# Miniprotein binders against Catabolic L-serine/threonine dehydratase (CHA1): the designs that were tried, part 4

Target 1, 359 residues: Catabolic L-serine/threonine dehydratase (CHA1), of Saccharomyces cerevisiae (p25379)
Amino acid sequence: SIVYNKTPLLRQFFPGKASAQFFLKYECLQPSGSFKSRGIGNLIMKSAIRIQKDGKRSPQVFASSGGNAGFAAATACQRLSLPCTVVVPTATKKRMVDKIRNTGAQVIVSGAYWKEADTFLKTNVMNKIDSQVIEPIYVHPFDNPDIWEGHSSMIDEIVQDLKSQHISVNKVKGIVCSVGGGGLYNGIIQGLERYGLADRIPIVGVETNGCHVFNTSLKIGQPVQFKKITSIATSLGTAVISNQTFEYARKYNTRSVVIEDKDVIETCLKYTHQFNMVIEPACGAALHLGYNTKILENALGSKLAADDIVIIIACGGSSNTIKDLEEALDSMRKKDTPVIEVADNFIFPEKNIVNLKSA

## First folded at step 6 (miniprotein)

Design m6 (from J23a with L63I)
Fold by ESMFold2-Fast, scan of step 6:
Structure m6 (fold): chain B 359 residues (1-359), chain A 81 residues (1-81)
Amino acid sequence: as target 1 above (359 residues)
Amino acid sequence: MDPEVQKRIDEFRKRVEEVWKKAQELFDKGNTEEAMEILLDLYLEIMKFYEETGDSRFLDIAIEVMERILKLEEEAMRKSQ
């Protein structure tokens, strides 16, 4: 693809006695450094094709994210030579702003957090374009069917690679992925549906304590919105999951695991030292289950045999340096972080107000 | 409108059909990677002219090639099932 790479599916040997065969899907090798290249690239390409067929206006891409989603949009636009504007919150690290600007994208800094940056994009940028000449392509970080469809391509590659290695998909006992807003999870489900595997292969969705909206929604039995995100895994720090994520989790065999921030950072540093690859906390959360198979087995509800296969999505991301991770770990070791009770940290989302235009 | 630019546009429109036919022949023979490569090469060549001229007609042709790449990717995926 123009906007994403086929990534390898490789055996990963975690230290200790192997309880199963682990394979990593190396999404960290995507052009933007994360799986987001697949979904966001697909949205941009399909939208540009649709606009071209209409023939009336030119496409321009608009995104609001200083993280992996914004960088994926900018990277795709660089490859497609499409104009791109990214609005980022004021707290966005200079390093990330520079990375996005280096693709050729315009970066505007506005808003204290994602929602304010997104509002600015819609009301002060997109609303001011020449609508006679330009048709905007709005890139949401996760909640769009074309994004999920793009992410589903990783399952096609996984199935192809297993077949090429003469490995039966019947040996796959689980897929482990990190869950923020659920775009990755939705893509995995859609890919599995395409191969008739969604009812057979359980998915273990991993979150960190303090951003575990998915886990809380499943336990409550209704989508919830977190008031505050307190986890160091900022790439998972969405206040809500997509409605489709909740519906898929009810329909299919989905398990949920919440990992402590300290354990995740330790896993990130351990992985860096053992395998010479820097991973951000969101990616480390999924990889933690490879290091701690008892947690994985408890989530699956069954013991793993030595010839069973578990696939972990190494989702990528570039928000942290090794130094950032070391400093975070030192801070956690020296002081207690105040605990916010989950019951006091969520609300039920407001019902959608549907206003019909008066005739 | 520059006559030289119009000539390039006409040439690329003709080449899209020629390269697409060649890509389908390669794909039918099982040479999927070669089929994708010739389409991607054409896409990149057209985009170079878009960058140099700023003429949106080159972008329109490049998007047509992109659509055909996506179509072959989807077809290759289905064949692997």
Scores: ipSAE 0.012, ipTM 0.507, lowest interface PAE 8.8, mean pLDDT 86

Design m7 (from J23a with L63W)
Fold by ESMFold2-Fast, scan of step 6:
Structure m7 (fold): chain B 359 residues (1-359), chain A 81 residues (1-81)
Amino acid sequence: as target 1 above (359 residues)
Amino acid sequence: MDPEVQKRIDEFRKRVEEVWKKAQELFDKGNTEEAMEILLDLYLEIMKFYEETGDSRFLDIAWEVMERILKLEEEAMRKSQ
């Protein structure tokens, strides 16, 4: 593809006695460093084609994210030679601002958090364009059908790679992915639907304490909104999930796991030492289940046989430096467990595994 | 200047069909990534002229190439099933 890479599906040998065969889908090898190249690239390409057919106005791309989504939009626009403007919150790290600017995108710093940056983009940037000459392509970080469709391409590659290795999809007992707003999860479901596998292969969605909106929504039985995000896994830090994510989770065999920030950072550092890859906390959350198969088995509700296959999506992202991760771990050792607030109630963070069944 | 621009437009329209034919031959031989790369190279070359001239006819041709790239991506995905 012109905006995303076909990434490898490779055996991952976690230390200790293997309870199953783990395969990683290496989305960290995408042009933007994360799976977001697939979905955001698809949205941009399809929107630009539609703009041509709808009256040939000039397309311009607009995004509000200082994280992986903004970088994916900027990277796709660099490749396609499309104008790109990214509005990022004031807390966005200089390294991320520089990465986005280096693609050629315009970066505007505004707002204390994502919602304020997004409002600024819509009110002060997009509302000021000449709508007779320019048609905007608005890039949401996760909540758009074309984004989910683009992410679903990873399942096509997984099915192809298993077939090429003469491995039956019947051996796949689960797919593990991190959940923020649910765009990745939606794409995985749509890919599985395409192959008639959505009712057969369970998905284990992983979140960290302090940003576990998905887990909380499933437990309560309705979508909730967090007032505050307290997790270090900022790439998972959205106040809400997409409505489609909640609907898919109720329809299909979806399992939810919440792990502590401390465990995630320890996993990131361990993975860096063992495999020479610096991974961000959101990616480390999914990989943690490869290091701790008891959590995975509890989530699946069954023990894994040695010939069972589990696929973990190594979702990527702009990795924190090793020093950043070490400093975060040291800081956490000196603090009490944080308390988070949901829409109408305070909920203490918890290490919960939820086995979701259709209602 | 305008007659030179028109000559370039005509040249690109002809090259779209020539490059598309080459891309289809590569795709049929299983060289999908190479097929997409030659189409992307053409797209970028045409976009350069759009930026230099501001003439929307270059944009029209460039997006026609982009539609063909998307078509090959969709066909490649279908064949992988």
Scores: ipSAE 0.000, ipTM 0.438, lowest interface PAE 10.9, mean pLDDT 84

Design m8 (from J23a with L63M M66F)
Fold by ESMFold2-Fast, scan of step 6:
Structure m8 (fold): chain B 359 residues (1-359), chain A 81 residues (1-81)
Amino acid sequence: as target 1 above (359 residues)
Amino acid sequence: MDPEVQKRIDEFRKRVEEVWKKAQELFDKGNTEEAMEILLDLYLEIMKFYEETGDSRFLDIAMEVFERILKLEEEAMRKSQ
């Protein structure tokens, strides 16, 4: 594909006695450095093809994200030769702004956080385009069916790679993935559905403490919205999950795990030292279960046998350097971070209203 | 897990029925906001114990309270439409 790479599925030997066979899907090797190349690339490509075939207007891509989603959109646009504008919050690191600009995308810095940047994109950028000449392609960071469809392509590759190695999918006892807004999780489910595996293979969704909206929504039995995100895993730091994520989790065999920031950062640094690969906290959260099989077994509700297979999605991310991780760990060791109780940090989202007045 | 945790779980189960009865009485009198408030207060109190202990039985009780909140909200909306 022009917008994403086939990535390897490789056996991962974690230090110590292995109780199961771990395989990593190396989404960190995508053109944008994360799995988001698949979904966001699919949305952009499908939309651009439709617009170009219609022939009435020219496509232009608009995204709001200083993180992996914005970089994935910019990278896809570079590969497809499409104009791209990315609005990023004011706190976005210069390194990420530079990475996005280096693709050829226009970067506008506005807003204190994602929602303000997104509002600016819609009201001050997209509303000012010549709608007779330009048809906008709006890229949400996770909540779009074409994004989920794109992510589902990783399951095609996993199934093909297992067959090529003469490994039965019946040996797969779980797939571990990090959950922010749920786009990755939705794609995995859709891919498994395509192969009749969604009812057979459990998914373990991993979050960090302070951004665990998915865990809290499942426990409460309805989607909730967090007031504040306190986790260092900023790529998991969405206030809400997609409605589809909640529906899939209720329908299929889904497990939820929450890990502390300190443990995740230590895992990222450990992985860097042992395997010479820098991973961001969101990716480290999923990998932590490979280092700590008791947490994984507790989540699955069963002990893993030596011939059982667990696939971990090494989801990637380009927002953090080794220095960033070391500085974060030093800050945590000084106990500078306040603890927020979950009960004090969420609200119930407004119910959908039909604003029909009689007369 | 210790015997003190079990005692607290038993106490919350009893309080759920007591608070639910009071909430239904308030709802029947048209005091919907007060009915919702006492249920939400109980829900939040149980959730704090869940966060402190990690014991999923507190979560199970909290979810029962939350289901009842949703039922009253749905009934309140039907009455206003």
Scores: ipSAE 0.000, ipTM 0.120, lowest interface PAE 19.6, mean pLDDT 84

Design m9 (from J23a with L70F)
Fold by ESMFold2-Fast, scan of step 6:
Parts: C-alpha cells; structure tokens; sequence
Structure m9 (fold): chain B 359 residues (1-359), chain A 81 residues (1-81)
C-alpha cells in the first residue's frame, strides 16, 4: 500500500534470562513513524477513491491533532497528493508543527487542548469550505471503522510471517498493545476475528496511570469519561475509549495493565539506548512488559514457558529526542500529585452501552 | 581519540562502580526509588557526552548502567511479589 508499509515481525531479546520468546511488530517503521499510518491511511484512501469515482466534488482532508494522528494524516495526504489541513492546540511544540508542515499540509494553531482544536476545525474551518466543490474527509484520531479496518492489516502480516517461519499460532500466548482510545486494540481484535483467533489469543492492553480510561471502564463495567488526563503519555491521553473497544473487551479475553509514568520513561530510555530505536512513552508502556515479565504473567494469569511466544506491538510515535525524555523525567521527579480516587476523576456518559462485568 | 576523551572514559568507568555501590546500599535499605534515580542520572550524563563527542565508547558505558538499572528493577519486582 502507498499509505502504509508491511513491517517486520522480529524476535526481541530483552536483557537477562528469557522466560518466553518475544516478537515485536515494528509499527515504528511506518511512513508516519507509527501504526496510525495503517488506519488513518485506510480511511483517507477509501474516502478519496469514493469521492473521486463520484466525480462531483474534490476530496480534502481535515484533522485535529498535533501528535501521531495529525502527522499520519499529513503523511498519507502527501503520498496521495491530497490537500490537508491540520488544526493543533496552542501548546503544540514547534518541532511537531514544522514536521506536519514539511509534508505540505496546512497547519492552523488554535485551542488550549485537543477538544478545542477539534471544535475550531469543525466550526471555523470545515463549515467554511465550498460544499459544492469540496467534500471533506474528517480524520478522527481513533474512532472510525475504516481506521480499525486499516489497523487490522497488521494481523494479516503477523499470521503470514508466523506461517512462513513454520511457527504455530498455538504458541502465541498473548499480544501486548498500548491503549488510548482503543483504535489499535479494535484493529487487532478485527484481524484476529478474521483468522478465528480472537477467542484463543488474549490481548494485554497497557495504559499509563492518569489516562487509564480503558482499565477504569472495565473495572466499573461501563464506558466512562475522564475529567482530566494527568499522564505524560500524551498519545494515550484520550478522555474516552470507543464504544466498540468496551464491547470487544467484554466479548473476548482481554487483560488490562496500568503502568506508572516514571517506569514508562525509564523503559523508553532503556529501550532507545539498548536497541538503538526511538520509542515514545505510549510505545514504552507496551515494551515495559518485555522487560518485566512478572507483570505480564500476572496479567495473563499463568507463567510463561521458554517456547511460548508473546507478540508486542511496537506502536511507534513521534520522534522524541533524549532531551524530550529527560525533560519528561525531570517533570515527573518534581511531581507531587496525590493518588486520585477513580470516582473523582470520571463521569458516566449520557449513553451507557452496557453495565456488565466479565468473569 | 583525544587523550582528554580517554581520561573522561576512565573517569566514567570509575564512577559507574562508585554509583553502583551507592545504589546497592540504598536498595538494601529499602530506598529503591533513590537508588534508581542516581543510576539514571549517571546514565543521562554519560549519554549527553556521547551525543556531544559521537564516541561509541560512551554509549557502551551508558548501556552498562542501564543493564544495572534493569537488574535492580527485576529484583525489586521479585521482592514485591
């Protein structure tokens, strides 16, 4: 595909004695540097093809994100020669603005946080296009079926790579992925469903403390909305998960792990320097389970044998310098944040899908 | 391959052993977080020097410090299980 790469599935040897065989799916090698190239690229490509075939209007792409989603949208548009406008919050670093602009996308800076930037995009940018000439393609960072479909393509590649190496899927004891809004998780489930594996392979969804909406929703038994996001893992920092994410987690064998910000940054530094790969906090959260197999075993409810396979999605993300990681660590060291009661940090959305807990 | 660079490498190797001894003392007293912090500070200092000089010997020393942080984390996790 023009918008995403087939990425390798490679064995990863973490320091120390191996308790299992770890494989990473190298989504950090995507054109945008993250798995988002698959899903956002699929949404843009399918929408643009439909619009172009209809022939009545021209497609233009609109996104609101100064992070991985905005960069993935801009990167896909560069590859497809589509006009792209990205609205980013005022606090977005110049480096990220420049990165998005370098694809050829227009960047507008507006709003104090994502929701305000998104509102500006919809009310002040998209509402003012000439709807007789332009059909807009709105890119949500995670909540869209075409995005999930695009992400599901990584399972096709994993299954093919295992078969080509004569490795039985029965050896796969878990897939580890980071969870923000749940778009990645939804794609993994859909890919597994396609191969009849969704009931067999558990998924371990990893979040950081302060943005653990998925964990909280599962514990309470219904989707919730966080009032504030306090984690430094900003690419996981969504106030809600998709409704589909909660439904899939209720239906399938899903485990939830929450990791502290400090542990995640330390893992990012450790991984970046031991393996010469740039890893952002969201990606580091999943990789932490490769360094700390006791957390993984606890989540799975069983000890791992030496010939068991665990696949970790190296989801990637915006390039972070050592300086960025150091600044994040320094901020955490100065952080005197009290333990937040779960009940104090979330609200129930108007439409609750299900108030049901799995056994 | 400057004589001044070699002197700095020798100094960092000596500091790794000194800081590791201090970290183990802190860990044994239950001050795990402080033990991790002094090791991470040393790691970051060495990495800055690697970025400035481009000399891979600094990277080798930094990675050795990170290996020791990993071992200490693993031991802390075993104790808390």
Amino acid sequence: as target 1 above (359 residues)
Amino acid sequence: MDPEVQKRIDEFRKRVEEVWKKAQELFDKGNTEEAMEILLDLYLEIMKFYEETGDSRFLDIALEVMERIFKLEEEAMRKSQ
Scores: ipSAE 0.000, ipTM 0.119, lowest interface PAE 20.4, mean pLDDT 83

Design x14 (from x1 with M66F L70F)
Fold by ESMFold2-Fast, scan of step 6:
Structure x14 (fold): chain B 359 residues (1-359), chain A 88 residues (1-88)
Amino acid sequence: as target 1 above (359 residues)
Amino acid sequence: MDPEVQKRIDEFRKRVEEVWKKAQELFDKGNTEEAMEILLDLYLEIMKFYEETGDSRFLDIALEVFERIFKLEEEAMEKALEELEKRL
């Protein structure tokens, strides 16, 4: 594909005696450094083809993320020669702004948080285009069917690679992936549905403590919204999950695991040392289950046999350096981060109620 | 699998029901803040054992406590709405 790469599915030997066979899907090798190249690339490509075929307007791409989603949008636009504008919050690091600008995308810095940057994009950028000449392609970080469809292509590759290695899909006992808003999870489910595997292969969704909206929504039995994200895994730091994510989790065999920030950063640094690959906290959360198979077995509800296969999505991410990870670990060791703050981070489920606090 | 860990899990499951009963009594008396406090204390204690052992069964129990905190907060909100509807 023009916008994403076929990535390898390779055996990963974690230190110690292995209880199962681990394979990583190396999404960190995508053009943008993360799995987001698949989904966001698909949305942009399909939309641009439709608009160009219609011939009435020209496509332009708009995104509001200084992280992996914004970089994936900019990278896809570079490959497709499409105009791209990315609005990023004021706290976005110069390194990420430069990476996005180096693709050829226009970067506008506005807003203290993602919601403010997104509002600016919609009200001050997209609303001011000539809608008779330009048809905008708006890129959400995760919540779009074309994004999920794009991500589902990784299952096509996994199934193909297992068959080429003469490995039965019946040996796959689980797929481990990180969950933020659920776009990756939705894509995995859709890919498994295509092969009749969604009812057979459980997905273990991993979050970090302080951004575990998925876990909380599943445990409560309805979608919740977090008021504040306290985790260092900013790529997982969404206030809500996709409604489709909640529906899929209710329908299929989904397991949920929450890992502490400290353990995740230690895993990122350990992985860098052992395998010469820098990974961000979101990716480290999923990989942690390869280092600690007891957590994985408990999530699956069964002990793994030596010939069982577990696939971990090495989802990638381009926003963190080794120094960033070391500084994050030092900060966590010095600061008291009480778990009690997690209980203050959700809002009551949506009710059709009058705004009583406006008085 | 570890008998000592299993004993701790059984003890926490029993304490969840005991603390929940006490929280409901406090909530019924209008002491909502104190009811939330004892549930949060239990949640934190269980999460500490999850951190030490890596055993997700502790996480499951902790999140069950968290669900109950959320349930009481939702009931408190519904009660507040009913009071406003009475225009008192």
Scores: ipSAE 0.000, ipTM 0.107, lowest interface PAE 22.9, mean pLDDT 83

Design x15 (from x3 with L59W M66F)
Fold by ESMFold2-Fast, scan of step 6:
Structure x15 (fold): chain B 359 residues (1-359), chain A 87 residues (1-87)
Amino acid sequence: as target 1 above (359 residues)
Amino acid sequence: MDPEVQKRIDEFRKRVEEVWKKAQELFDKGNTEEAMEILLDLYLEIMKFYEETGDSRFWDIALEVFERILKLEEEAREKAYEELLKR
């Protein structure tokens, strides 16, 4: 495909724990280094086609992310020869800025965190385009139906690869994926729905402690917004999940697991050492369940048989080097991490006053 | 407008239909990757002329090729689903 690759589905043999057959979906092999190529590529392609059919304006792509989403947008635009502007927060590493600029995208540095960068993009960049000549394509990092649709293509490939390997989908006892805003999870659900598997295959959504908005929303029974994100897994560090993510989790067999940052970083380094692949913390969170099958079994509520299959989405990402991971682990080992009580760290999202019942 | 540009537009319009027929034949035979590849090659060739000339008609033709790639991807998904139902 123009904007994303078909990625392999391959056996992964985790040392010391052989209670099930693990397969990884290698989304780290996407053009942008992460699964984001699928969804963001789909959004950009569909939007550009629509704009060009209308024939009145030219498409230009706008994104706000110094991480995987911004790089995926820039990579797709390079492949499609579309103008691209990415606004990144001031704390964005030079490596990521250079990587995005190397695609040909314009990079503007503004804002202390994603929300400020996104506000700058909308108010100071997109608001100043000539609306008679240019129609903007705004790329949200996760919350868009075309993004979820694009991500759902990984299930088509998983089903095809299982069939080609003579493996029954009935042997799949779970899919493990990391959850930030829920775009990946939404895509997986939509893919499973297409094949009539959403009611049969449980999804285990993994978060790290300090950015576990999904877990907290499920426990409370409604979407919440975190005041602060304290996890090292910056790719999972959204303050909210999509509303669709919460609705899917209520409808289908969804399990939620929260892992400590220290465990995730140790898993990333272990995986790099054993399998010669550098993965960022968000990806390591999902892979941690392959190393720790008891956590997975507890989440599923059942023991796994030797011929059961568990698929882990190796979601990828470009946020960390091996050196970054080593330094983060050293810092964690030397310092006590402040404990923030969950009850003190969330609020309910703003509601339209017109829709509220008088008390 | 430049007669040479118009001639090239007409040539690409004709080639889109020719390549599309070949892509559909490959797709029907199960060679989905090859079908996508010949459409992508055509897209990239047309985009080169768009970049060289600045003429939006080349862009229009290139995006039509993209729509056909998306159509084949959707058909591939439907065929995979139908095969799964057969179990």
Scores: ipSAE 0.000, ipTM 0.415, lowest interface PAE 10.9, mean pLDDT 86

Design x18 (from x5 with M66W L70M)
Fold by ESMFold2-Fast, scan of step 6:
Structure x18 (fold): chain B 359 residues (1-359), chain A 87 residues (1-87)
Amino acid sequence: as target 1 above (359 residues)
Amino acid sequence: MDPEVQKRIDEFRKRVEEVWKKAQELFDKGNTEEAMEILLDLYLEIMKFYEETGDSRFLDIALEVWERIMKLEEEAYEKSLEEWRKE
């Protein structure tokens, strides 16, 4: 495809004793550096073709993300020679703004957080276009059927690669992926449905503590909305999952894991040191289950045999540098235990620090 | 009408058929990504002339190339499903 690459499915040998065969689907090698190239590229491509065929208006692409979704939209537009405008919140790192601008996309900085940037895009940018001449293609970060369809193409490639290696799909005991809004998860389910595998292969969805809206929704038995996101994995930081994500999780064999920010950052740095590849926290969360198979086995509810296969989606992303990760970890490690003075000369060191958790 | 613009349009129409034939040959040999790449290169080259001239005929030709890319992608997908179902 023009907007995304076929990525390799390769054995990953994690340090220590491994209980299973791990394969990574290398979505970090996509044109935008993340799996988002598949879904967002598909949405843009299908919409642009339909608009150009109709011939009444010209397509223009609009997105409101300073992260991986905005960069994927801009990258796809560069490859397709389509006009692209991305509205990003004021806190968006200069590095990300520069990456998006370097594709040729227009970047507008507005809003304190995603919802305000998105409102600005819709009310002050898209509402001002000449609707007789321009038909907008609006790119949501995850919640769109064409996005899920595009992501589902990774399962076609996984099945093809297993077959070409003479590996039975019956040996796949799980697929591990990070969950923010659920677009990736939805695509994986749809891909598995095409091969009759959705009822057979469990998906382990990984979140970080402080943005675990998927985990909380599953435990309560209905979709919930978080009032505050407190995780360092900002690319997973959505207040709500798609409704389709909850419906798929109810229908199919889905497991949920929540990892602490500190463990995730340590995994990102460890992976960089051992394999010379920089990954962002969302990707590190999924990869952590390769370093700690006990967590994976507990999630699956069974022990893994040496010939069992687990596929981890190395989802990619470009939101963080090694320096950012090192600074985040150092900050977490230097946080002092508070002391409490009670009854004049009595001082209690606080024995347990409870992590701030949004629910 | 500009004679140079008409010449470029005629050249692109001829190249669409030539590149399409080569792309189908590559696809049949299993070189799907190479087939997509040569079609994409042609699409981008035609779009550049559309941007430079503003002549919608270049856009029409580019759209035809894009439709053919989509057709090959659908054929690749269907072929993969057929192979899977035979097992």
Scores: ipSAE 0.000, ipTM 0.265, lowest interface PAE 17.0, mean pLDDT 82

